# Ledger of designs, part 12: VHH binders against G2/M phase-specific E3 ubiquitin-protein ligase (G2E3)

Target 1, 328 residues: G2/M phase-specific E3 ubiquitin-protein ligase (G2E3), of Homo sapiens (Human) (q7l622r371to698)
Amino acid sequence: IWNSALDAFRNRNFNPSYAIEVAYVIENDNFGSEHPGSKQEFLSLLMQHLENSSLFEGSLSKNLSLNSQALKENLYYEAGKMLAISLVHGGPSPGFFSKTLFNCLVYGPENTQPILDDVSDFDVAQIIIRINTATTVADLKSIINECYNYLELIGCLRLITTLSDKYMLVKDILGYHVIQRVHTPFESFKQGLKTLGVLEKIQAYPEAFCSILCHKPESLSAKILSELFTVHTLPDVKALGFWNSYLQAVEDGKSTTTMEDILIFATGCSSIPPAGFKPTPSIECLHVDFPVGNKCNNCLAIPITNTYKEFQENMDFTIRNTLRLEKE
Below, E stands for the ipSAE of ESMFold2; O stands for the ipSAE of OpenDDE; V2 stands for 0.75 times the mean of E and O plus 0.25 times the DockQ between their complexes.

## First folded at step 4 (VHH)

Design k21 (framework vhh_7ocj_1)
Fold by ESMFold2-Fast, scan of step 4:
Structure k21 (fold): chain B 328 residues (1-328), chain A 123 residues (1-123)
Amino acid sequence: as target 1 above (328 residues)
Amino acid sequence: QVQLVESGGGLVQAGGSLRLSCAASGFTFSSYAMGWYRQAPGKQRELVAAITSGGSTRYGDFVKGRFTISRGNAKNTVYLQMNSLSVEDTAVYYCARSPTLYDFLRESGYDYWGQGTQVTVSS
């Protein structure tokens, strides 16, 4: 399918308006009677092949890879072109783009903030996790020393004077790994997506195209988040009651906060990793006015308030404003 | 009391499809996350797909885009639709129950397992 499509799309007489017909005919000739029964079946198989190709990385939401052979063979351009033609000809919703890849296409790389979930490389993810879990300047400097050659290679070395410097370091690593490292594949892919004016339509109607192109993240429920966080053995009963009520309100759409927002606030991740969180997410009840998300320990400190209304208002305000500032 | 019974396995040609079913009994099915694991001879058991009580799904890298997990709470059954099968998919497929989502993403997080159903993909 992929080879048949590449042959059709690379042809010097390539015409986007009937490239699918050409690819379908090549498929039929290559496999005799063992070919897709319909053009719709062909497009579905092609999109599945594209999603699972070496051009993309990630297990859930996909970002572009950096494959030197694929770059030399102009495969990122061909992938963008195939995807554009499939969309125009009524092919299936691809549904595998990361929100980060989509935002880079719509708003540009400079206006896109990648997250830990965008990192499919185990070693890079571990470096970021270790930096995030540092609780002292000495621990942070030790971690930096261990990965010094990597940080130097990617241009992310910086003077560390306070523990909070770790957040800028993580931002720099994410920016390099997810955006800058794959810049050439991205530009090539973007050029392919201009086929039949598709990229311009994606940029003009981002809400509609996000639903078609982007992987729908796991729909987090109140039950899922409630079970995810370890309850202290001697909890504040009222505060935990308000926490469970808040999760239900968020699920029911009665809060300005989303389940993903809560998870990001507490852990830095918008979804639960396949291997689970380290350390295990926990809830702490504190005599404070506003919640605190300690991403280094996956700990959410919730306020002990007199009323549920106060609890929800303080949760909504802090989570929404903290996440806005972190993206800036 | 808890029982998980797999069905739908068998021999299939490469490129073919199979639909596995797991009939659950002895517990409130709708309240639990369910998963499919597989084990090939001489290899470790690995997660194929998982579905939460709310319907959210997770897939192993090697099956994403080809397999689809779903559940029918009214029938106390979890399903695995397997498309574009390859020889590498040959394994015993196990249905399993998880009491929590966090542990659901780890083999140790599953408390009950079915007997398994053999899937053999010939070249």
Scores: ipSAE 0.000, ipTM 0.079, lowest interface PAE 25.0, mean pLDDT 81

Design k22 (framework vhh_7n9e_1)
Fold by ESMFold2-Fast, scan of step 4:
Structure k22 (fold): chain B 328 residues (1-328), chain A 124 residues (1-124)
Amino acid sequence: as target 1 above (328 residues)
Amino acid sequence: DVQLVESGGGLVQAGGSLRLSCAASGFTFSSYAMYWGRQAPGKGREWVSGISSGGGSTAYASSVKGRFTISRDNAKNTLYLQMNNLKPEDTALYYCARSPTLYDWLRKHGFDYWGQGTQVTVSS
């Protein structure tokens, strides 16, 4: 299906209005089918093949890959063109773009900030997690020395004088890995999406197109997060009661914090991986004023407070402030 | 509809003080953490300060720590930024912002909601 589609869409006499008809005819000739399936079925299979192709990376939410052979064969352009034609002809909602890829298309790569979830490379993700979990300048410098060759290669070596320098270092690594590294594939893909004015429409109606193009993480509920985190230390009944009340408040929209924000604060991930977390997420109750997320161990330390109001304020403030510093 | 209206900016000499105000409407102000951000000519927007929903917790960017004080009056739906010992480097358009969701933070267009800003110019 993929090869037949490529042949049709690459044809120099290609007309987007007839592309589906041509691809469908070629496919039927190859299979010898006398009673071909629907054009919609063809588009569904084509989009499925595209989503699972080497042109994209990531398990759930996908970004563009860097595939030199695909670049040479202009496959990123052809992918953009196929996607545009499928959208115009009523094909399925792709539903696999990362928000980062989508934001690059709408707002530009220079105006887009990637997140840890955009990193499909296990080794790069581990480097970022280790940097984020550094608690001293000495620890941070040690981590940098261990990954020095990588940081030098990608041009992200920076002077480290304070612990807060880790946030800018992470921002640089994310920017390189998710945006700069795939710049050429992105420009090619973007040109393909201009087919039938689709890119212009995506840029004009971003909320509508985000709904159909972007991966929608499973709706996280208070029950799901409550069951996800095991109690790591001796339970503090009051603190755990406040934690459950907080999750319910977040679910009910009574907090500006989202379930996604809580999960990222504790684990670095915006959704639960298909295979689950390793190690299993855990909660501990501490005599501290503010919560702490240990992303290396998927451990969330919650504060023991006198009132629920204080608990919610400290949770909301710390989670947002920490995520903001990581994005600044 | 959510509205944030900043005021209190102006021209001030280095070492001087200004107090910025942000009038919030269209949402339950006391339920949201609030932030001040700024944008200098030729630079992107940068976070300046944040305050929790009840006012019990505050945070500041390193560049303003010890000089600026964020506060709020939930009865008046108003956010404040007291700026002391101003420097020419503090010259910027100052924005009031409501807490963003993580999704909105990923969009470079800014926070969940923010106002038009109030201009602060510090002469040397």
Scores: ipSAE 0.000, ipTM 0.178, lowest interface PAE 22.2, mean pLDDT 79

Design k23 (framework vhh_7n9e_1)
Fold by ESMFold2-Fast, scan of step 4:
Structure k23 (fold): chain B 328 residues (1-328), chain A 124 residues (1-124)
Amino acid sequence: as target 1 above (328 residues)
Amino acid sequence: DVQLVESGGGLVQAGGSLRLSCAASGFTFSSYSMYWGRQAPGKGREWVSGISGSGGSTAYASSVKGRFTISRDNAKNTLYLQMNNLKPEDTALYYCAASPTFWDLLRKSGYDYWGQGTQVTVSS
């Protein structure tokens, strides 16, 4: 889908100027947007692919990655252009930008302060956590000595005289990792977003576009997910009962799986788009041991088990391991 | 071939109820917003109600709000309009239409596919 989209968007006969004004999309966002199975389904799939591509990093709230091959192929520019065109044509709300990425687009990188949640690299996050948890100057200097090569490489070495110097060190590391490291991808992406004047409108109406572009930490409930998934095939009353009990267990914190994990497993999205899902999320009951998520069809196959304990164990195991593998 | 077939119309007394159906074929039904419109003799076309592809969002014209309920069954590719407390002014040819986006609700015209309609007559 991605390669076909790239070829189409790079085609000389493609004219983005025929698209409708972004302002119309914003004005109608409260009603939720939808699209036909053909072209608009393509935009939905394209946006899902883009969100989960190597161009972005992070699990729910995403920042730009640094992918040298993608830079050489001008993919950050093409991604910005695709997002702009999708927004103008009434495609799904992306809903995956970090607030930090959004603020860089609106207020500029120099006026944006990253936070620890912006760091998807485990090793870098651990360095920041260790620095933040230092309780003495001696402990802090020991941590810095262990990470000396990294800090020197990124240009964040500084004189440490008091414990409070750790806050400036963390600020420097965050600024480098989240903003400076991805400067070239960011500028390329930003140029793509200028397509059809979209970036200019994002900068003019930041509150409205934050609602469309940024990941919102909305608490999904058992009721919301239960109502979201329609039963389309051979319903098993016992399995559906276990599904509803499982959603309640997840809501009550009795499972290591989150509501967001379930939604990602079934649809590839951590939140419900304003446009709704296409196709409509569905459940089917199968005589299998483990659930299956078909993201192309937004279909969740749940196992028919003899006991609820088996159901929960198999759901937790499969969702956890599948999502881990999808992170490469 | 895309086809929309309305049914369920007829003659009913004021204060009565009717349920209209629209059977859809030839396209991915769940991916389209669906709309009910009506046209009375000698009057222009009037938008009545709309529903999103998922069924999660609905909208109604002020003249029918609180009396009519739009719904859909995506497994059966069928759109419904439950009409309660019918009035003589509800007399019209009722037709369903498919739209690529729910925001087309604000445009109230230019739908991709149209049905032929089912006649509703409300006697006083």
Scores: ipSAE 0.000, ipTM 0.091, lowest interface PAE 23.2, mean pLDDT 78

Design k24 (from c2 with A33S S56R R106K K107S; framework vhh_gefurulimab)
Fold by ESMFold2-Fast, scan of step 4:
Structure k24 (fold): chain B 328 residues (1-328), chain A 123 residues (1-123)
Amino acid sequence: as target 1 above (328 residues)
Amino acid sequence: EVQLVESGGGLVKPGGSLRLSCAASGFTFSSYSAAWFRQAPGKEREFVSAISSGGRTTYADSVKGRFTISRDNAKNSLYLQMNSLRAEDTAVYYCAASPTLYDWLKSHGYDYWGQGTLVTVSS
């Protein structure tokens, strides 16, 4: 199927308006007189092959890879062209782009900020996690010394004077790994997507195309989060009542915090993994002023307060400020 | 199709050594990050050690200096050399693997899992 599509789409007399008919005929020739069914079935199989190819990396939400052989064979261009043609001819919603890849296509790489979820490389993700979880300047400098050769190689070495310098360092590493490293594959893929004016349409209608192209995690609700977190110690009835009221307020748009923000604060993840969380997310009630998210243990400590107003203010303040700094 | 099979578990005295093995099949092991997790009765599954496809290692503080993770891509195998074993190391040890890894400390970061092998450290 991939080879049949490449043969059709690489033909110098190729007409993209009729490309699917030509590819479908080539596919039938390769698999004998029995056809795979409809042209729609052909497009579905082709898009599945593309999604699972070496051209993309990531489990569910995918970014472009850096595959030297694929780049040399112009496969990123061909992939963009195939995606464009499939979209025009009524093929399936791809649904596998990261929001980062999508934003690079719509707003440009220079205006796009990658997140930790974009990093498929274990070693790079580990470095970022360690830097981001450093609590002292001395700890941060120790981590940097351990990965000095890597940071020097990618041009991300910077002066560390305060603990807040870790946010800019993480931003630099993410920018290099997710955006600059794959610059050439990205430009090639982008040129392919210009086929039939598809890239221009994506840029003109970003909301609609994000829905089609991007991976969508399951929508989080107050009910889902309430059921996700188990009580770890003897419950404070009032504090748990405030927690459930807070989740409802977030769902109703009465808080600046989103369900995704709460999940990231507690677990480091914006969505629930297909296999579920391990360890199981837990909630504990503590005599503290502000909530604490222990991302390594998926544990959320909520404050025991006298009023709901105080609870919501302290939750919103802590979650907002913690996540804002992580995005800088 | 995809399988991870642990072996080498057993009864060991405190201060002793034990080597765990994990045999991978049904996928290109050399392209995958791999890890060891453990779970003691009544406790949650905890991270022990991980090794990237490129050979970089990381360890939980409780095992650092005592345990060594290694891999043999030619044999599609992952190993955990456990030295200076303590009673608190008693647990079922699980092999895990993933082609992409967001969070190496968390079980949900790994796509493939073995059935586990029991390690008991006692007299």
Scores: ipSAE 0.000, ipTM 0.126, lowest interface PAE 15.8, mean pLDDT 80

Design k3 (from c2 with S53R Y102F H108S; framework vhh_gefurulimab)
Fold by ESMFold2-Fast, scan of step 4:
Structure k3 (fold): chain B 328 residues (1-328), chain A 123 residues (1-123)
Amino acid sequence: as target 1 above (328 residues)
Amino acid sequence: EVQLVESGGGLVKPGGSLRLSCAASGFTFSSYAAAWFRQAPGKEREFVSAISRGGSTTYADSVKGRFTISRDNAKNSLYLQMNSLRAEDTAVYYCAASPTLFDWLRKSGYDYWGQGTLVTVSS
């Protein structure tokens, strides 16, 4: 499938409006015979191959790699073209871009801040984690001394005078590793995505394209949130029953609160991190009127009420008003 | 044919020590990061320790200070030195390898796995 697609897309008479048909014919050695569904099957296999290729790195949410042979063979450009043509011809939603890669395409690298989750290199991730966990200037300087050769190589050495200098150091390392290191692959990929005006449409309609291009963490459901939170204290059977009923009501759209709102209230995050939460989210039942979210401990305290109606009203009121105030 | 083979498990008394070995074959071990996981009866497989291609190490809180992970690329081998063993360390210990340790805390983060070696800590 990859060789068939490369042959079609590298052809000197390349026409993006017909490239899929040409690639399909090459793959199936079947000139002039088109069968129902075969085009969709080809596009699905091609996108799956692309997602799992050496051109991208990361387990679920992916960024571009730095593959010197692929760059030499112009494969990043070809990948961009294949993605663009697949999108225009009704291929599957790719669903594997990191939000960082997507933001670089839409808003530009200069307006994009990578995060630790964008780093697939274990050694680099460990350096960043050690820097972030430094609690003293002396500890921070010791860590920098241990990774001095690496920091010098990537041009991220900086003067350290206060503990807060660690945040700029981490920003520099992330910027180099995720953005600058892959600059040439990125520009090549971006040029390929201009095929059929696709990049311009992505930039014009970012919300719609984020939905189809970016990796979506598993959608939050009543079952997922119920299983995520462990019972922290002595279980109140009635209160836990109301909690499970409330999660179902939220899933069914019978509450003004969303699953994301509940998770933000308890943890500060709108999605479950790939590595899970630390500490593990917990739920406790208290003789209080309103729920309490302790984001530092990922703990949700739910009220013990006499009726489910009172429970839902107090949950909805507190979660929505707390989140509204935090946005201000 | 990629293969990871653990050895060195056995019965040991509380407070004792064991050294586990993992022999890698069928791939360039020096290009891979490696880890140890364990699975106790009736429990899920949990992370124990990992070592990067560059030799950086990390440990689960429950074993920190007692266990030491190391590697010998010339021998295509990974080791786990286990000291001050406790009854709760009883488990089947698994060797794992991946080109990258993007998600080193989860089983899904590793491409290759050994068959496991049993460690029993009891009197």
Scores: ipSAE 0.000, ipTM 0.112, lowest interface PAE 22.8, mean pLDDT 80

Design k4 (from c2 with S31R L101I L105I H108S; framework vhh_gefurulimab; at its last look DockQ between E and O 0.00; V2 from the best seeds 0.00; counts 0 for: pae E 25.0 > 2, placed apart)
Fold by OpenDDE, look of step 5:
Structure k4 (fold): chain B 328 residues (1-328), chain A 123 residues (1-123)
Amino acid sequence: as target 1 above (328 residues)
Amino acid sequence: EVQLVESGGGLVKPGGSLRLSCAASGFTFSRYAAAWFRQAPGKEREFVSAISSGGSTTYADSVKGRFTISRDNAKNSLYLQMNSLRAEDTAVYYCAASPTIYDWIRKSGYDYWGQGTLVTVSS
């Protein structure tokens, strides 16, 4: 997915404002048959790949990394571009940016103060912790002596006269490691985000975009999913009743299936994209034993069964098995 | 009483090797940065190499790749392995130590000094 996306986005004929079309090639088909894929599913997978890529560092919240090979291949720019395109074309909320990274984008690196949690490197974090926990000038100087080569390398050596100097030193180390060290990656990434005017929007509406870029979406509820999926055809009243009961059961933890699983089954996404779903999600009642998810049109066909128990079992079985197979 | 005592100096041919030792006493050597300086006849004392209490090392450009500084805290000892010796390496070598140093290259950064040991490189 990553390589295909990269090739597509780098193509001279690629226009980021055009609709994205996704097709899958059937493996082992002598005819090279293709079937349509879900755009939002593709973008979800792409964002997940970016989040877990070597372009970012950290655990829950991430900053840009320094990767020489990635720089040579201009991947930071491509990542920014991909992110911008995803947001505009119905991709999920990334939600993995650190506040520091976000602030750098909105307010500038010169106006941003990083914190210890921004440091993913264990050794650097330990150095900072040791400096910060020094209780005497002598201790502080001793620590500086132990880390002399590192501090010299990053240009953070300074005259220590008082214990309070440790705060300046920590500030300098954090500034270097989190911001200055990744200056080139940041500029490239920022340039990519200018695609489709996304960076300008981020800067113009920081509160709205902070929730999208720095926070994972809230958990789905039965109410949210019930409202999300609309019924467009003559419904089976009994089946719809079972559907609502099932959502409640899932919310209550009475099923091994999660709300996210249901959404993935129907749309290919584990969360509602900031731009919403296109087309609008819908429910259909079919005279089948097992549900059918169509990720291309965001349609969930639910079975018509005689009992709720049968309904729940068939839903759980199909959703779990489908998702399992897709992960393999 | 704080003492640093150098040993291992002597006469060696060009291209030869020597190992200098410095024995520390009267203080907790493991908490101190340590260094080697040298003074040739008619010249000022110059920086050779230093090692922090944590084991970080630095070298003068003139000895880089040829000399290796090391320490054994259990023995309260500092060492200088000198390989590929040259005539210009001829000097009295001094051991120095300091509990806190900012600039390892400056002799003023060190509080304690040994008496020195003579190294002569001659054909």
Scores: ipSAE 0.000, ipTM 0.236, lowest interface PAE 14.4, mean pLDDT 90
Fold by ESMFold2-Fast, scan of step 4:
Structure k4 (fold): chain B 328 residues (1-328), chain A 123 residues (1-123)
Amino acid sequence: as target 1 above (328 residues)
Amino acid sequence: EVQLVESGGGLVKPGGSLRLSCAASGFTFSRYAAAWFRQAPGKEREFVSAISSGGSTTYADSVKGRFTISRDNAKNSLYLQMNSLRAEDTAVYYCAASPTIYDWIRKSGYDYWGQGTLVTVSS
């Protein structure tokens, strides 16, 4: 299916108006009557093949890979072209782009903030998690020393004087790994998407195209998050009451925080994996001022506060500053 | 200290025009993404328009073709030109900014916010 599409789309006499029909004929010639008879079936299979190809990384929400052979063969350009033509000819909604990839296409890579969920490399994800969970400058320096060669290679070494320096370090690693590392594949893919003016339409109508191109996780609600997090034994009743009130406030838009932000803070993921989380997400109530997200064990430590107003303010402040803003 | 200060709000008749300004101080505005949000009485704060540091612009469907976002980095200023104003455009308008953004259309995606400026479209 992929090879038939590549043959058609790489043709020197390539015509976007007929590319799907040519690819469909090539597919039928190679595989006879055993394959789908409709162009819609062909496009669905082609998009599934593209989504699961070595050109993309991630399970459901995908970013571009760095595949040297694919770059050499101009496959990122061909992928963008195939996707553009499929969209114009009524193919299925791709539904697999990460929000980060989409944002890079619409708003540009310079202002795009990747999240931990964008990191499909286990070792890189572990480095980021360890840096985020450091509680002392000595611990942070130890972690940096252990991954020194990696940080030097990617140009993310920085002077560490305070614990808050960890937030900028994480942003640098995310920016390199998700955006800078794949810059050449991204530019090639972007050029392919210009086919039939598709990229320009994506940029002109981002809300509509986000719905079509991006992975849509199950809508997160207060009920879903409340049920997702298992309460540790011997819970603080008042703190849990504030937690449930906070989830309702977030759902009602009375907080600057989103349901996705809470999930990312606790687990590193913006959506619930199909197989669920391992370990199971949990809530722990602590006599602290600010919440702590332990992504290594999917545990959210919530503060025991005297008032709900204090609870919401401290939740909003910490979640925002951990995910997006350097904590000063 | 990072500050964003909106100005230019006021009372305008349906079909009229208004230009909002947002003055940024305390940071290198030219490197930041910026956006306009609005909040009508009894409603939640909603996305209006955004502009990247590179000049890429996006708009909510409800304002597309009527509103124009722009920036002047030399003046550390963000603007929203509002044309063909409707009664449903009545809201407090907020400017927002962040160096990097994950969620461009949600208020939680932005680190810094102004105090807001009221726009009333009515006779």
Scores: ipSAE 0.595, ipTM 0.845, lowest interface PAE 1.3, mean pLDDT 85
Fold by ESMFold2, look of step 5:
Structure k4 (fold): chain B 328 residues (1-328), chain A 123 residues (1-123)
Amino acid sequence: as target 1 above (328 residues)
Amino acid sequence: EVQLVESGGGLVKPGGSLRLSCAASGFTFSRYAAAWFRQAPGKEREFVSAISSGGSTTYADSVKGRFTISRDNAKNSLYLQMNSLRAEDTAVYYCAASPTIYDWIRKSGYDYWGQGTLVTVSS
């Protein structure tokens, strides 16, 4: 089943029912060490698909969306369950939650204050911005008249007597859009996350789980990847030097390839799992024209070239084309 | 193009000895793990022995103490010295090679295979 699920994800033929079935098998596999490379790749692809699914909205950090079809199909529950199973079985850090979504899970929606950055709907964001920037009561009343139907539908119409009333209005709009609008999806997602006691652990250890679940301001670095991959083959000073220079060039934005692309190419994962990789990632230097990623063993074969320019070109070409086909 | 070519197979009496060779071409043999597998008639292909690029060896329990794997990187060759041969050793013997560090015991861990050479142990 693992290889079939991986082939479907690689070919962009995502099947929610099949992913649900595979996640159920993983849930019951306390001794899944027999196939660690395939399991890690599946969990990485699963988290990537969840992050980019219609269940979540936002660009850098994600909140739940209101998707009526997904709610009818119980997909929010299954998403929570998949995430819980992934965490227990050593999957990669999801790393895409907004702090608002995380705080709702830990402290409750009633104790959470959303912010403007939680709003990905352009029209709603513009309404909030205009209300926030109003300088007179007359200006504020004019803005409210322009969006009267929206405010009435969401239950946020208020009598405006002073300019400071705008702050409570903005709070109410944020509370509706980010929290109340998605109440049913959130409760369903929360129920799924109770699988294997995971929600209770998140609530008991919020600092640790914030670092795992929430979007981090920094990405993978050249130093992190250099330290992650163990060099176990013939030392080739020139090739290893090119490898380290390549990582620095990627970090500096001098390549179209990202650190995440390199990690996916070698391991199938877009982030480093909290429990680490099994087997430990490694690099070897081969007399090959182009790099090879062995995702089952987390092994990256780098090419031996005469110049750094050749090295970078071959790395970028292979990684870009391999991942483009897998993403599409 | 990568090639692995086995030789040295043939008919031998029980208790006899035979030496198999595998000539590698088209790749840097010294950087690859190499192995021997065998397949008896009607049976699945099974592991016999492997040798890492660094010279570490592993043997199936059924051949340990009787078979010796070796390599000559200067000649791009892999060898299997088979002593005290038994009727159960009758099989087609395959040479395999791979850059895979952790899967050199399993057949799925090898990217390149030879065509095989037949060893028959019969009196």
Scores: ipSAE 0.000, ipTM 0.080, lowest interface PAE 25.0, mean pLDDT 79
ESMFold2 (binder alone), look of step 5: mean pLDDT 85; pTM 0.864

